# VH-VL binders against o04291r164to392: the designs that were tried, part 10

Target 1, 229 residues: o04291r164to392
Amino acid sequence: DANNPAGLLSIAEEALAEFLSKATGTAVDWVQMIGMKPGPDSIGIVAISRNCSGIAARACGLVSLEPMKVAEILKDRPSWLRDCRSVDTLSVIPAGNGGTIELIYTQMYAPTTLAAARDFWTLRYSTCLEDGSYVVCERSLTSATGGPTGPPSSNFVRAEMKPSGFLIRPCDGGGSILHIVDHVDLDAWSVPEVMRPLYESSKILAQKMTVAALRHVRQIAQETSGEVQ

## First folded at step 1 (VH-VL)

Design z03 (framework fv_zagotenemab)
Fold by ESMFold2-Fast, scan of step 1:
Structure z03 (fold): chain C 229 residues (1-229), chain A 121 residues (1-121), chain B 112 residues (1-112)
Amino acid sequence: as target 1 above (229 residues)
Amino acid sequence: EVQLVQSGAEVKKPGESLKISCKGSGYTFTSYWIEWVRQMPGKGLEWMGEIYPGDSYTKYEKNFKGQVTISADKSISTAYLQWSSLKASDTAMYYCARHVGFGDLWYFDLWGQGTLVTVSS
Amino acid sequence: EIVLTQSPGTLSLSPGERATLSCRSSQSVSHSSGNTYLHWYQQKPGQAPRLLIYGASSRATGIPDRFSGSGSGTDFTLTISRLEPEDFAVYYCQQYGSSPLTFGGGTKVEIK
């Protein structure tokens, strides 16, 4: 039960570095997903990683909202992620740089009647970067990280979130460019052998998450500005 | 079965309105771009425009913008091509097609059977 | 916009012969990603077009290996090594290396 702020900050900074590498770097081999062309205000694509554990997707697009407003919207995960059953913020810790560390427990709806629902125990780190960008980065806390995870939930299979989140850069003239990374390991090998191909095909799930986030923020921007398209 | 099924042939007079349809089945309709391609009698293929049914975003080829309207109803997996006032020059076969991509490479993998539109006085 | 020029307009050949169809683009349709945004479609009489070759040289699912595509940059070729009766059709090249998407004028392969 030890509250270890230095250890949590260390994990948060490591997660941020890995997230930024995925969101803006070229170290990960990304493949564009079928059917996901950029819209009029989108300068990016939804891509699925070929060279990572689990399933990773990224997207990049323009939104007509300021970075802080985009962050507020996306931090309310149930508002844009249909498959999210509940999000409990268990702890909020100041990071000492104006940033915030949150310990979060999330439950997802089961993807099919043949698969158990997934849950996550994560650390979410929100901070402003020196260039004026805002970042919200999240990753699972596991026994491998040395920190206590939440209690096991009956009828749920613990999933692992690799560093994921959003990077929101301000644009000259207003608005933001939003970079999204979703990287999860749903523990396909913990399910019956007949169900494993379904989880191996869950690239569709990752692409839906990134698209849902981007489209939701754009819908809110349209409602705020009175856009009719 | 993955397919695009278009509405039947139409015979119209100049000045009449028309709306033809393209219904997708056997796949997630909202996840793929739908393209409209015209082929005038004895001529080649002309791209007219496209729609992403997931958010109804449309793009038009310059010569078709303002001449036709492309729309979609995702609840019934159907895309539409519409004219407010037909001209004799609109006489053509109209195809819808599904546009897919892997990486940055995009191509038409599935085509509807076509809708023949004849406009004569 | 990129203009695609197909030649010849008509090829008159007999079954069993080799067909070579050309498509030339007004500017390069190859991207820095290594992909070439040039595709070939076949349209048989009374039918909708169907995809034959994508990315200049990749054969689409179900397409016989007598069909092959080659080329890069601005010069592309579709080859049918030995014409079968069902291959007499119009062939179109298409690019999406630049917006707007454009088709070539077509090459009609007809029986001699």
Scores: ipSAE 0.000, ipTM 0.425, lowest interface PAE 15.2, mean pLDDT 79

Design z04 (framework fv_zagotenemab)
Fold by ESMFold2-Fast, scan of step 1:
Structure z04 (fold): chain C 229 residues (1-229), chain A 121 residues (1-121), chain B 112 residues (1-112)
Amino acid sequence: as target 1 above (229 residues)
Amino acid sequence: EVQLVQSGAEVKKPGESLKISCKGSGYSFTDYWIEWVRQMPGKGLEWMGEIYPSDSDTKYEKNFKGQVTISADKSISTAYLQWSSLKASDTAMYYCARRDYGSTSYAMDYWGQGTLVTVSS
Amino acid sequence: EIVLTQSPGTLSLSPGERATLSCRSSQSLLYSSGNTYLHWYQQKPGQAPRLLIYGASSRATGIPDRFSGSGSGTDFTLTISRLEPEDFAVYYCQQYNNWPYTFGGGTKVEIK
């Protein structure tokens, strides 16, 4: 329940556990993206839909910024995700161990005139792990878990975010190793039949959501390095 | 057998344009990045930039962006490095190299023989 | 930008001696996948560079076993166990962990 802080923390901890199993484990079948260019700049992996609902993507890369700075940059989603129209933080709740729980409403631009824009009601949990890693994990809240009640607006289709986010591990020489997981169900059945394969299995959508974050952080890191000169 | 063959040495005057080439053979040219590396006389190696020939996507080191143009013609398996207006400071040996994927952890596994560019009045 | 610092700049040695070359990175070169994108290249006078060691420690095809690479994170070493006349060359380390890809300044191994 959204009115129950203990219930929100329970949801946050469950989301964190599932996110970590996706980011660092084999909880889903990951398939290397066919269109990805070889190199260490980005590693894109897309989960097959038979083992999960919706579309899941995973990326990993080295970035020359400290974990907390990476987290700050990535939490400002509209600054780096072109398809993000708005992000409203509805509530901020301190968690007992120094973590933070946020209730967030996000609107996305429609990908084409043939499909409705999507919106999300989510819980975002930010915390520091025992090994000094930072995590920013997010998942949708449904009416069953104390999220919003009532139908979506006529202009938007409510989408579901499965546990997704960022695991940011510190490096001995400075900088961080960034793990990204995006796992969303955009309610493909509400789009024209010709567009359903794009939503259900599209590595293009996965690349927009997952790889854009890594590119943006690396770009800022390079600009910061250039300023030192 | 994988080979990268570069065009011959060039002697140019400041202000002139130049386009040098790097032709790949013995492999699928469009599946590998081509790297360009400069070596000033008596100096070390400098990475200039790269191109993926399949879609001509390019990356440049900041000091070379706007100074040179990297391109490729996949129909003849050839990559190019081009200057619109040469400077004396462009005098150097220029190498192309293939970046492998996976088997050598993305190392430059094959190199061209180099093209010496001399720019003087 | 990741900076690679090679030391020493010059090694003056005789054939049969051991050469130890250092390359230090300003940042860790270990990816979460376990891969390390640090490579060593050999350049003989008047020749193009050639790949010597890839991924910090793996010998490239055709490279003699007297060459070995070691290290992880930020500190890397290239060792030549017994110098042959053909080993007097300049050696460069290079990283592919983060764009732009950078080379070290080189270590020249020259005959004493």
Scores: ipSAE 0.000, ipTM 0.432, lowest interface PAE 12.9, mean pLDDT 80

Design z05 (framework fv_zagotenemab)
Fold by ESMFold2-Fast, scan of step 1:
Structure z05 (fold): chain C 229 residues (1-229), chain A 121 residues (1-121), chain B 112 residues (1-112)
Amino acid sequence: as target 1 above (229 residues)
Amino acid sequence: EVQLVQSGAEVKKPGESLKISCKGSGYSFSSYWIEWVRQMPGKGLEWMGEIYPGDSETKYEKNFKGQVTISADKSISTAYLQWSSLKASDTAMYYCARPTYDILSGAFDIWGQGTLVTVSS
Amino acid sequence: EIVLTQSPGTLSLSPGERATLSCRSSQSLVHSEGYTYLHWYQQKPGQAPRLLIYGASTRATGIPDRFSGSGSGTDFTLTISRLEPEDFAVYYCQQYGSSPWTFGGGTKVEIK
């Protein structure tokens, strides 16, 4: 509820702490994907979680754009995520610390013809950290946390986004180090029994967002070789 | 807690074989390279080589290739450095270390405590 | 192979003084994305090295703000603004830009 900004900021700060623990910490056991062995010459590093609720993926890569520009590009989710059908920003709330809280409703395309499309009600928190890093962190809201009451939209199954997003650290020389976490629970019980193992254990679905985000920002950086005036 | 624990000090004679170990804990061992670094008495740090335990790929600095063997057993989260025939010139402190591939981009953020190897009569 | 040259070999200073340590690379360490693969380590006698600075200028977790790194391309500096007794140690720069990974020869900061 936009009329409870202190409560939303509390949720945002808790989501940020959990997101940072996933993005840079050891709270989750990350396993590198086959063919994505880390190294300084890597385009990006992609890992998938074990031992967590739902499906989580983490990526890290270098981008030749400054942190705020990377954040602007990635916040426009439909521009780079083909699975994203629509994003509706319901409220924009200043956080009082220079940051911004957004209440967002997102609809995704169905992953297969046999499964329902998913929708999300989320809080997205954008702020600058003391070290000059920029963060965009997002998590689902329920009726208990100030989100919607009632069922999802017709023909959609409500999905849960655990703390996910982007940590963008400035580099010497003007670029950024981009950390991405995508942690979602697509509600496997709402799909036909034969499809549930794909939803519950799909490494492909888990890493789709992180790979798409990293590829998109690197492509934009390449197209704008050198700084824009 | 992320840590690397190395085997204890060794005193050997020239011509003997030796295998020292580096055990990782608190992280996914198969997902990070393990670096081996030598420090001869009173000298600086020398990179010897590395192994990626996930697929056992190894890389060696040219002066150590053929002189030592780096291996790993991911089932017990342990990397090894091995000599078939020790020389007095192998007397040194040997460190294992883990580079990070997220924010630090290959900085050696975790180090073992070191294994002192003394080779003399 | 990239060669790192550290200077001076030894700095003899008193607590409270500023230490300035140099590291020069035979090749540029800046990646095309703007990240610099130059790191600094501190080693005390009988101990393993510990990471101080990564990416030329970023302090590692738990490192006091009296330590700072600067430089780009081929010339790098580690500065200790006000030496504390625990700062007397050997300092190494290291490059991770091109295999084989290499360390500088070290600079020993010792008490006068």
Scores: ipSAE 0.031, ipTM 0.606, lowest interface PAE 6.9, mean pLDDT 82

Design z06 (framework fv_zagotenemab)
Fold by ESMFold2-Fast, scan of step 1:
Structure z06 (fold): chain C 229 residues (1-229), chain A 121 residues (1-121), chain B 112 residues (1-112)
Amino acid sequence: as target 1 above (229 residues)
Amino acid sequence: EVQLVQSGAEVKKPGESLKISCKGSGYSFTSYWIEWVRQMPGKGLEWMGEINPGDSDTKYEKNFKGQVTISADKSISTAYLQWSSLKASDTAMYYCARGPIVGATEYFQHWGQGTLVTVSS
Amino acid sequence: EIVLTQSPGTLSLSPGERATLSCRSSQSLVYSSGQTYLHWYQQKPGQAPRLLIYDASSRATGIPDRFSGSGSGTDFTLTISRLEPEDFAVYYCQQYGTSPRTFGGGTKVEIK
């Protein structure tokens, strides 16, 4: 059922469960990205998964802002992700449980001349968990997931975002612990002869999104404290 | 392999203009900042500024703002450092380096070989 | 801006000796994540700088274990146990936590 709030909430809750499994669980084997040092705001390791479809990266960091404020900052993706050409929120739907579902169309700049620019059609679910944590999770809507059909791609290859996002947990003593997962699947481009450039571009995008998010909220937190870093 | 290849040595007179280059290869050029570092003869390293080649956003150290211009052409994976009017005090080795992933903060692992600029009468 | 002060300016030692180089920051380089954004570089005559140590204490890929970094907050040390002939060079510390990215003045390690 197209445009059914209950159906979209079902997709959103499934995305949330899968995202939480990646962010805090052991469902995915994480391997350090060799040659990459995580950004200074990470208390964990930036790792890439080799046993999932596509490329996944995760990180964890402390930020001196409350969970809801961190979530609001990170939802404004163009403010911190420079490779983002455009982000259009085409629909906003209350989830009935205090959460919000958004249908978002995103266009990215091409990472190299060897790869087409990517676009994404996603459902983003923002909600407050019972423990005071805030979550912003996002996934692509495809024929396999169900949900409404997105805008047609033109001069872009429709990429797939697997459950990704931010888990923002209140920290004892104030502030938050921010967990980030970026998981993208470029199998729509799967041509063995171009595998290395496509792989490298996916890995760079995943890590860039992960560390850019951490850096951005840290800069805002420092400005809020009034201190010169 | 990641490489940064800089243009050759330059000998100029005061008042002349100059543009030197730094070409990146072996990586996604628009995904990393390009850093410019000056080293005057017998002196230490001075950070001059940086550029994001994807959107040409620049940051300068205050003493270099207005003295030089940093730019990039992402279609040929090349960053530039430019002077409109050289001074004898601009005599130095100029290095480019690959900086952090755009949107992050981290170290300079890959450096160009340097461009020696000599400004004398 | 954050100012980094390196000492001594010159360190004269013989091969086989231990070298201890200091870098002091005008502001704390420890952030709420517990990470420390201080790096050490080596520069040999006629060459570009080479990364040795990142985040105060982590060795870069390919760097021998005789190089070690330590310290936190505002006081940092680069230690070279048992100097080898190829270790005679100038060493710089750098902070990258804020713009501008600041280098120290350098410490020259020379043969006695």
Scores: ipSAE 0.000, ipTM 0.398, lowest interface PAE 17.5, mean pLDDT 78

Design z07 (framework fv_zagotenemab)
Fold by ESMFold2-Fast, scan of step 1:
Structure z07 (fold): chain C 229 residues (1-229), chain A 120 residues (1-120), chain B 112 residues (1-112)
Amino acid sequence: as target 1 above (229 residues)
Amino acid sequence: EVQLVQSGAEVKKPGESLKISCKGSGYSFTTYWIEWVRQMPGKGLEWMGEIYPGDSDTKYEKNFKGQVTISADKSISTAYLQWSSLKASDTAMYYCARSEYSYGTRFDYWGQGTLVTVSS
Amino acid sequence: EIVLTQSPGTLSLSPGERATLSCRSSQSVLHSSGNSYLHWYQQKPGQAPRLLIYGASSRATGIPDRFSGSGSGTDFTLTISRLEPEDFAVYYCQQYDSSPYTFGGGTKVEIK
């Protein structure tokens, strides 16, 4: 139930378990994406899900920054996600285990001029795991969780974020392994039939979002360490 | 005008191979999924799997994985459903349909169906 | 997998009457947008299925307004307000919330 702190923590822990299963587990069938070019922008692994609602993508790469610094960068979503119009943190709740729960409202720019802009009401859970890994995971609050009903703005289509986020694992000798999962449902049937050929594929959109996060963190890491690439 | 046109009816014996087709026209073939649906005589609709022709990514219902192969040739806007060795239990009407992945997936246009009869 | 149960299996009515068809899902297919990921299809004998309703309540292009869908989460209804001769067919609900995309067993609307 999203209407009290205990209910929010329960939702947060469920989201964390589902996210970890996607990021490192085999609960989802992943297919390696073809066409990734080698070079300064190359990343470790990019895959698209085969067995879920909406579209899920995951990516993995090495970053020359410690886990907490990576998390700080990625939590500032507008700094690296160009399609993000605004992010409002509605509340911040200590989770009692050293972690933090945030209630967030996000507005995205429309994917095309022919489609409505999307918005999200989410719970974001940030915590440190026993092995020194840092996790930032996020999911939508829905009627099923006792969450908000009706849109905050009449000109937006409410999108759903399934458990998504970042698992940042420390490497021996410094740096981190960053695992990214982006799992969203953008409700594209709201786009009129005649205009759909102009809509970007949801598979491509999800891939671009995960790649953008990894590229941004790698760029900051290179600038901070003095690396030239 | 969006159309999906399927290959004609087939009569086969158990153990024979078969490849049936579904040709799309009137839309961007590489930006929509093609769905395959089976209907056994007198029975309901059963989803078999799908393919995204843009990158040939496939997804199968678990009972059909390894039993059939779904493929596509984007240069001729055609998707395929293939059996290496047919069984009598494969006797059914097979439909292809068009859908959008994750964007509220709906099977908005359907082929006319291909009747496959397998008997000894 | 999500199981869809349609009832009744057969509905015997006369032209001009109202038809009410039920589809119940084993788990919620409600999206945070308020839409439920459930479609309705019509299949006439010897023909391919035709999309009638998508997202529980939106009519597909070219579908007459006598067809309407309602419900959310787990309980859904397809209503035909005044049956015409061409409406006697089998109707299937389908969920597309999660793979595998599953269909209900169908409701046959037949002439009394």
Scores: ipSAE 0.000, ipTM 0.451, lowest interface PAE 13.8, mean pLDDT 79

Design z08 (framework fv_zagotenemab)
Fold by ESMFold2-Fast, scan of step 1:
Structure z08 (fold): chain C 229 residues (1-229), chain A 120 residues (1-120), chain B 112 residues (1-112)
Amino acid sequence: as target 1 above (229 residues)
Amino acid sequence: EVQLVQSGAEVKKPGESLKISCKGSGYSFTSYYIEWVRQMPGKGLEWMGEIYPGDSDTKYEKNFKGQVTISADKSISTAYLQWSSLKASDTAMYYCARYGHWFSEAFDIWGQGTLVTVSS
Amino acid sequence: EIVLTQSPGTLSLSPGERATLSCRSSQSLLHSSGYNYLHWYQQKPGQAPRLLIYGASSRATGIPDRFSGSGSGTDFTLTISRLEPEDFAVYYCQQYGSSPPTFGGGTKVEIK
């Protein structure tokens, strides 16, 4: 229940558990994309989920920045994601455990002139794990959670974000291992048949999102390294 | 616990066929490449090839292409290395390893090895 | 293919001494992210190889802090600060920055 701080923390902890099982475990069946193996010609590894609700992608890559700095960069979604129109932080709530809960509203640009723009009402939970890893986990709030769902709008297709986000593990060498999960339900079944191929192509969009995040963080890391030298 | 367990030692004659196995457990077998590495007696490590069990995509080092076949059965989380006709020069220890691309980007888990002895 | 050259071939030392092992690559293994696709493995007699260091400098899980990796681009070093009896083994460097993955010829660290 999203109506009070204790309810929000409960939702946040549940989202964190599900996110971690996707990011590092076998909770879903992942299919590695052919030709996406790490190397000098690749920025990381990308896999697409099988038999999940909606579309899920995960990626893993190395970045030469400390976990907190990686999290700071990636939390500013419009700076690295071209399809992101705006992110409005509606509320910031201390979790009472050193973590932070944010209620946010995100608008995405329409994929084509024939498709409606999408928006999300989400809870984003940022915290530090016992092993020194930093996590930023996010999920949609719906009427089923008893909390804010945002105003209804005929101008938007309300999308659902399943637990998604970033797990950032410190490396002994001073950088980080970045794990990304992007899991969204764009409601393909409520869409006329002529538009369904666009929604089924959302696995390409999810893959592009994970790749965009990795590229942006690595670009910033390279710029920071260049200034030190 | 993540493990790769290989089949037992083999003693064969030149011209015989052989298929050795590498069984994964404790992780999603279809989500990681399995690597095959040869070590000739008293010599170093040589990469032979790899397979992605999720779609059976294979790659071979040029000197092993046509000499061996790599395959996998994802229903039992097992990868295979096969020879149609063994030669004495195939006498070696054969290791399978997992490509740990989600964490180390290295061969992070290794099987115990299968010793193959080919003698006339 | 990328060729990795390890030196020396054999290093004879006593317990408590420092070991320094070299690996040179025919091509740069440094990615634009700052990551070097160079890894070190330890193989004890009669055992399978074990991942020791990945990405030139990161210790694998369970590896003691006496092991350290350094270097970038084409020149890499594995250092064992204080050899223990269990450290006498063969050490291999490996790259998978470019296909095919290749290994160095190995450096045998043996008791003097």
Scores: ipSAE 0.005, ipTM 0.460, lowest interface PAE 13.6, mean pLDDT 80

Design z09 (framework fv_zagotenemab)
Fold by ESMFold2-Fast, scan of step 1:
Structure z09 (fold): chain C 229 residues (1-229), chain A 124 residues (1-124), chain B 112 residues (1-112)
Amino acid sequence: as target 1 above (229 residues)
Amino acid sequence: EVQLVQSGAEVKKPGESLKISCKGSGYRFTSYWIEWVRQMPGKGLEWMGEIYPGDSDTKYEKNFKGQVTISADKSISTAYLQWSSLKASDTAMYYCARTDYYGSGSYKYYFDYWGQGTLVTVSS
Amino acid sequence: EIVLTQSPGTLSLSPGERATLSCRSSQSLVHSSGNTYLHWYQQKPGQAPRLLIYGASNRATGIPDRFSGSGSGTDFTLTISRLEPEDFAVYYCQQRSNWPLTFGGGTKVEIK
């Protein structure tokens, strides 16, 4: 129930628990992508789910930026995710525990001209964990959870974001360890049969957000560490 | 608890083949690089090479490339160091170690856990 | 290859004294990421090495506060503020900033 602050916090806490299980747990069977291995020159490790419904990827990488700066950068999705058309923050609600809950509407560009673009109605929960880590966790609100009822905007198909987001851990030497989960259901049933494999199980779509996020924060870190004469 | 357990000491003659092992436990074996380090009697540490068990990708220090083969069997969480033909100059203590690239609280790329070592003696 | 030169080769000291161990790199160890991947290991007789310091100055978990690391670029130091009997060992520096990974030759800290 999304009708009141207590109901929203309950949904947020459930989403956080599921997100952390995906980001750091072993319940999901993750297959590491070829060429995406740990190393000092690596942007991070990226893995694709074998046993999740929809399209799921997780990633882990190091970045020479403080956790709060990483969170600020990644919350501004249109700045780094080129497939993101628009993001509208519909409401901002204090969670009562120092955290923030946002109700967000997002429109994406279509991955192909043969299918409609996707849109999302989500709850995004930002909070600090006891260990000093920052988390930004997001999931779709459906009619069952107090989200919108009825059809999406003209020319868009409503997609579902399953618990996804960013866990940002501080490093003793400065900088952060960034954990990412992207888990979506793009509604393959509404897509012409020839395009369904792209929307059901595409490894390219699965890793797109995680790779974009890792590359963008590393680029900002490099720009920030520039020598001043 | 994370642990690397190596095979026992070996005494061999020049020209013989040998395969020593390093078994990981207490962690996801396929998610960490395994390092091989040689220490000749009374001398320092020398890095030989590494393997990523998840896809068996290997890197060798140039002086060891072609002299040894590094491999891994992820089904039993075990890495291997192998010689086709031993030389007396291969007499040394051989360590395996795990590289921690990612984790909570720090930038890694150091050897966080080490095996106990395998002593290899090659003499006629 | 980056060469790490440790000096002195041997330090003969008494318990309670300060130990200062040097590690010098033939090239800067500042990686393109901005990080410095220089680490210190302790090896006691008959044992495998143990991590002491990572990233030049960060103390590893469980390592006493008498151990500290410092330095940047090409010059690095491991300091033991007051030697305990258990600290008499060989110490190695290691770099991973450039391929291939290399170790220093070691410094033996022995009882006078």
Scores: ipSAE 0.012, ipTM 0.532, lowest interface PAE 8.2, mean pLDDT 84

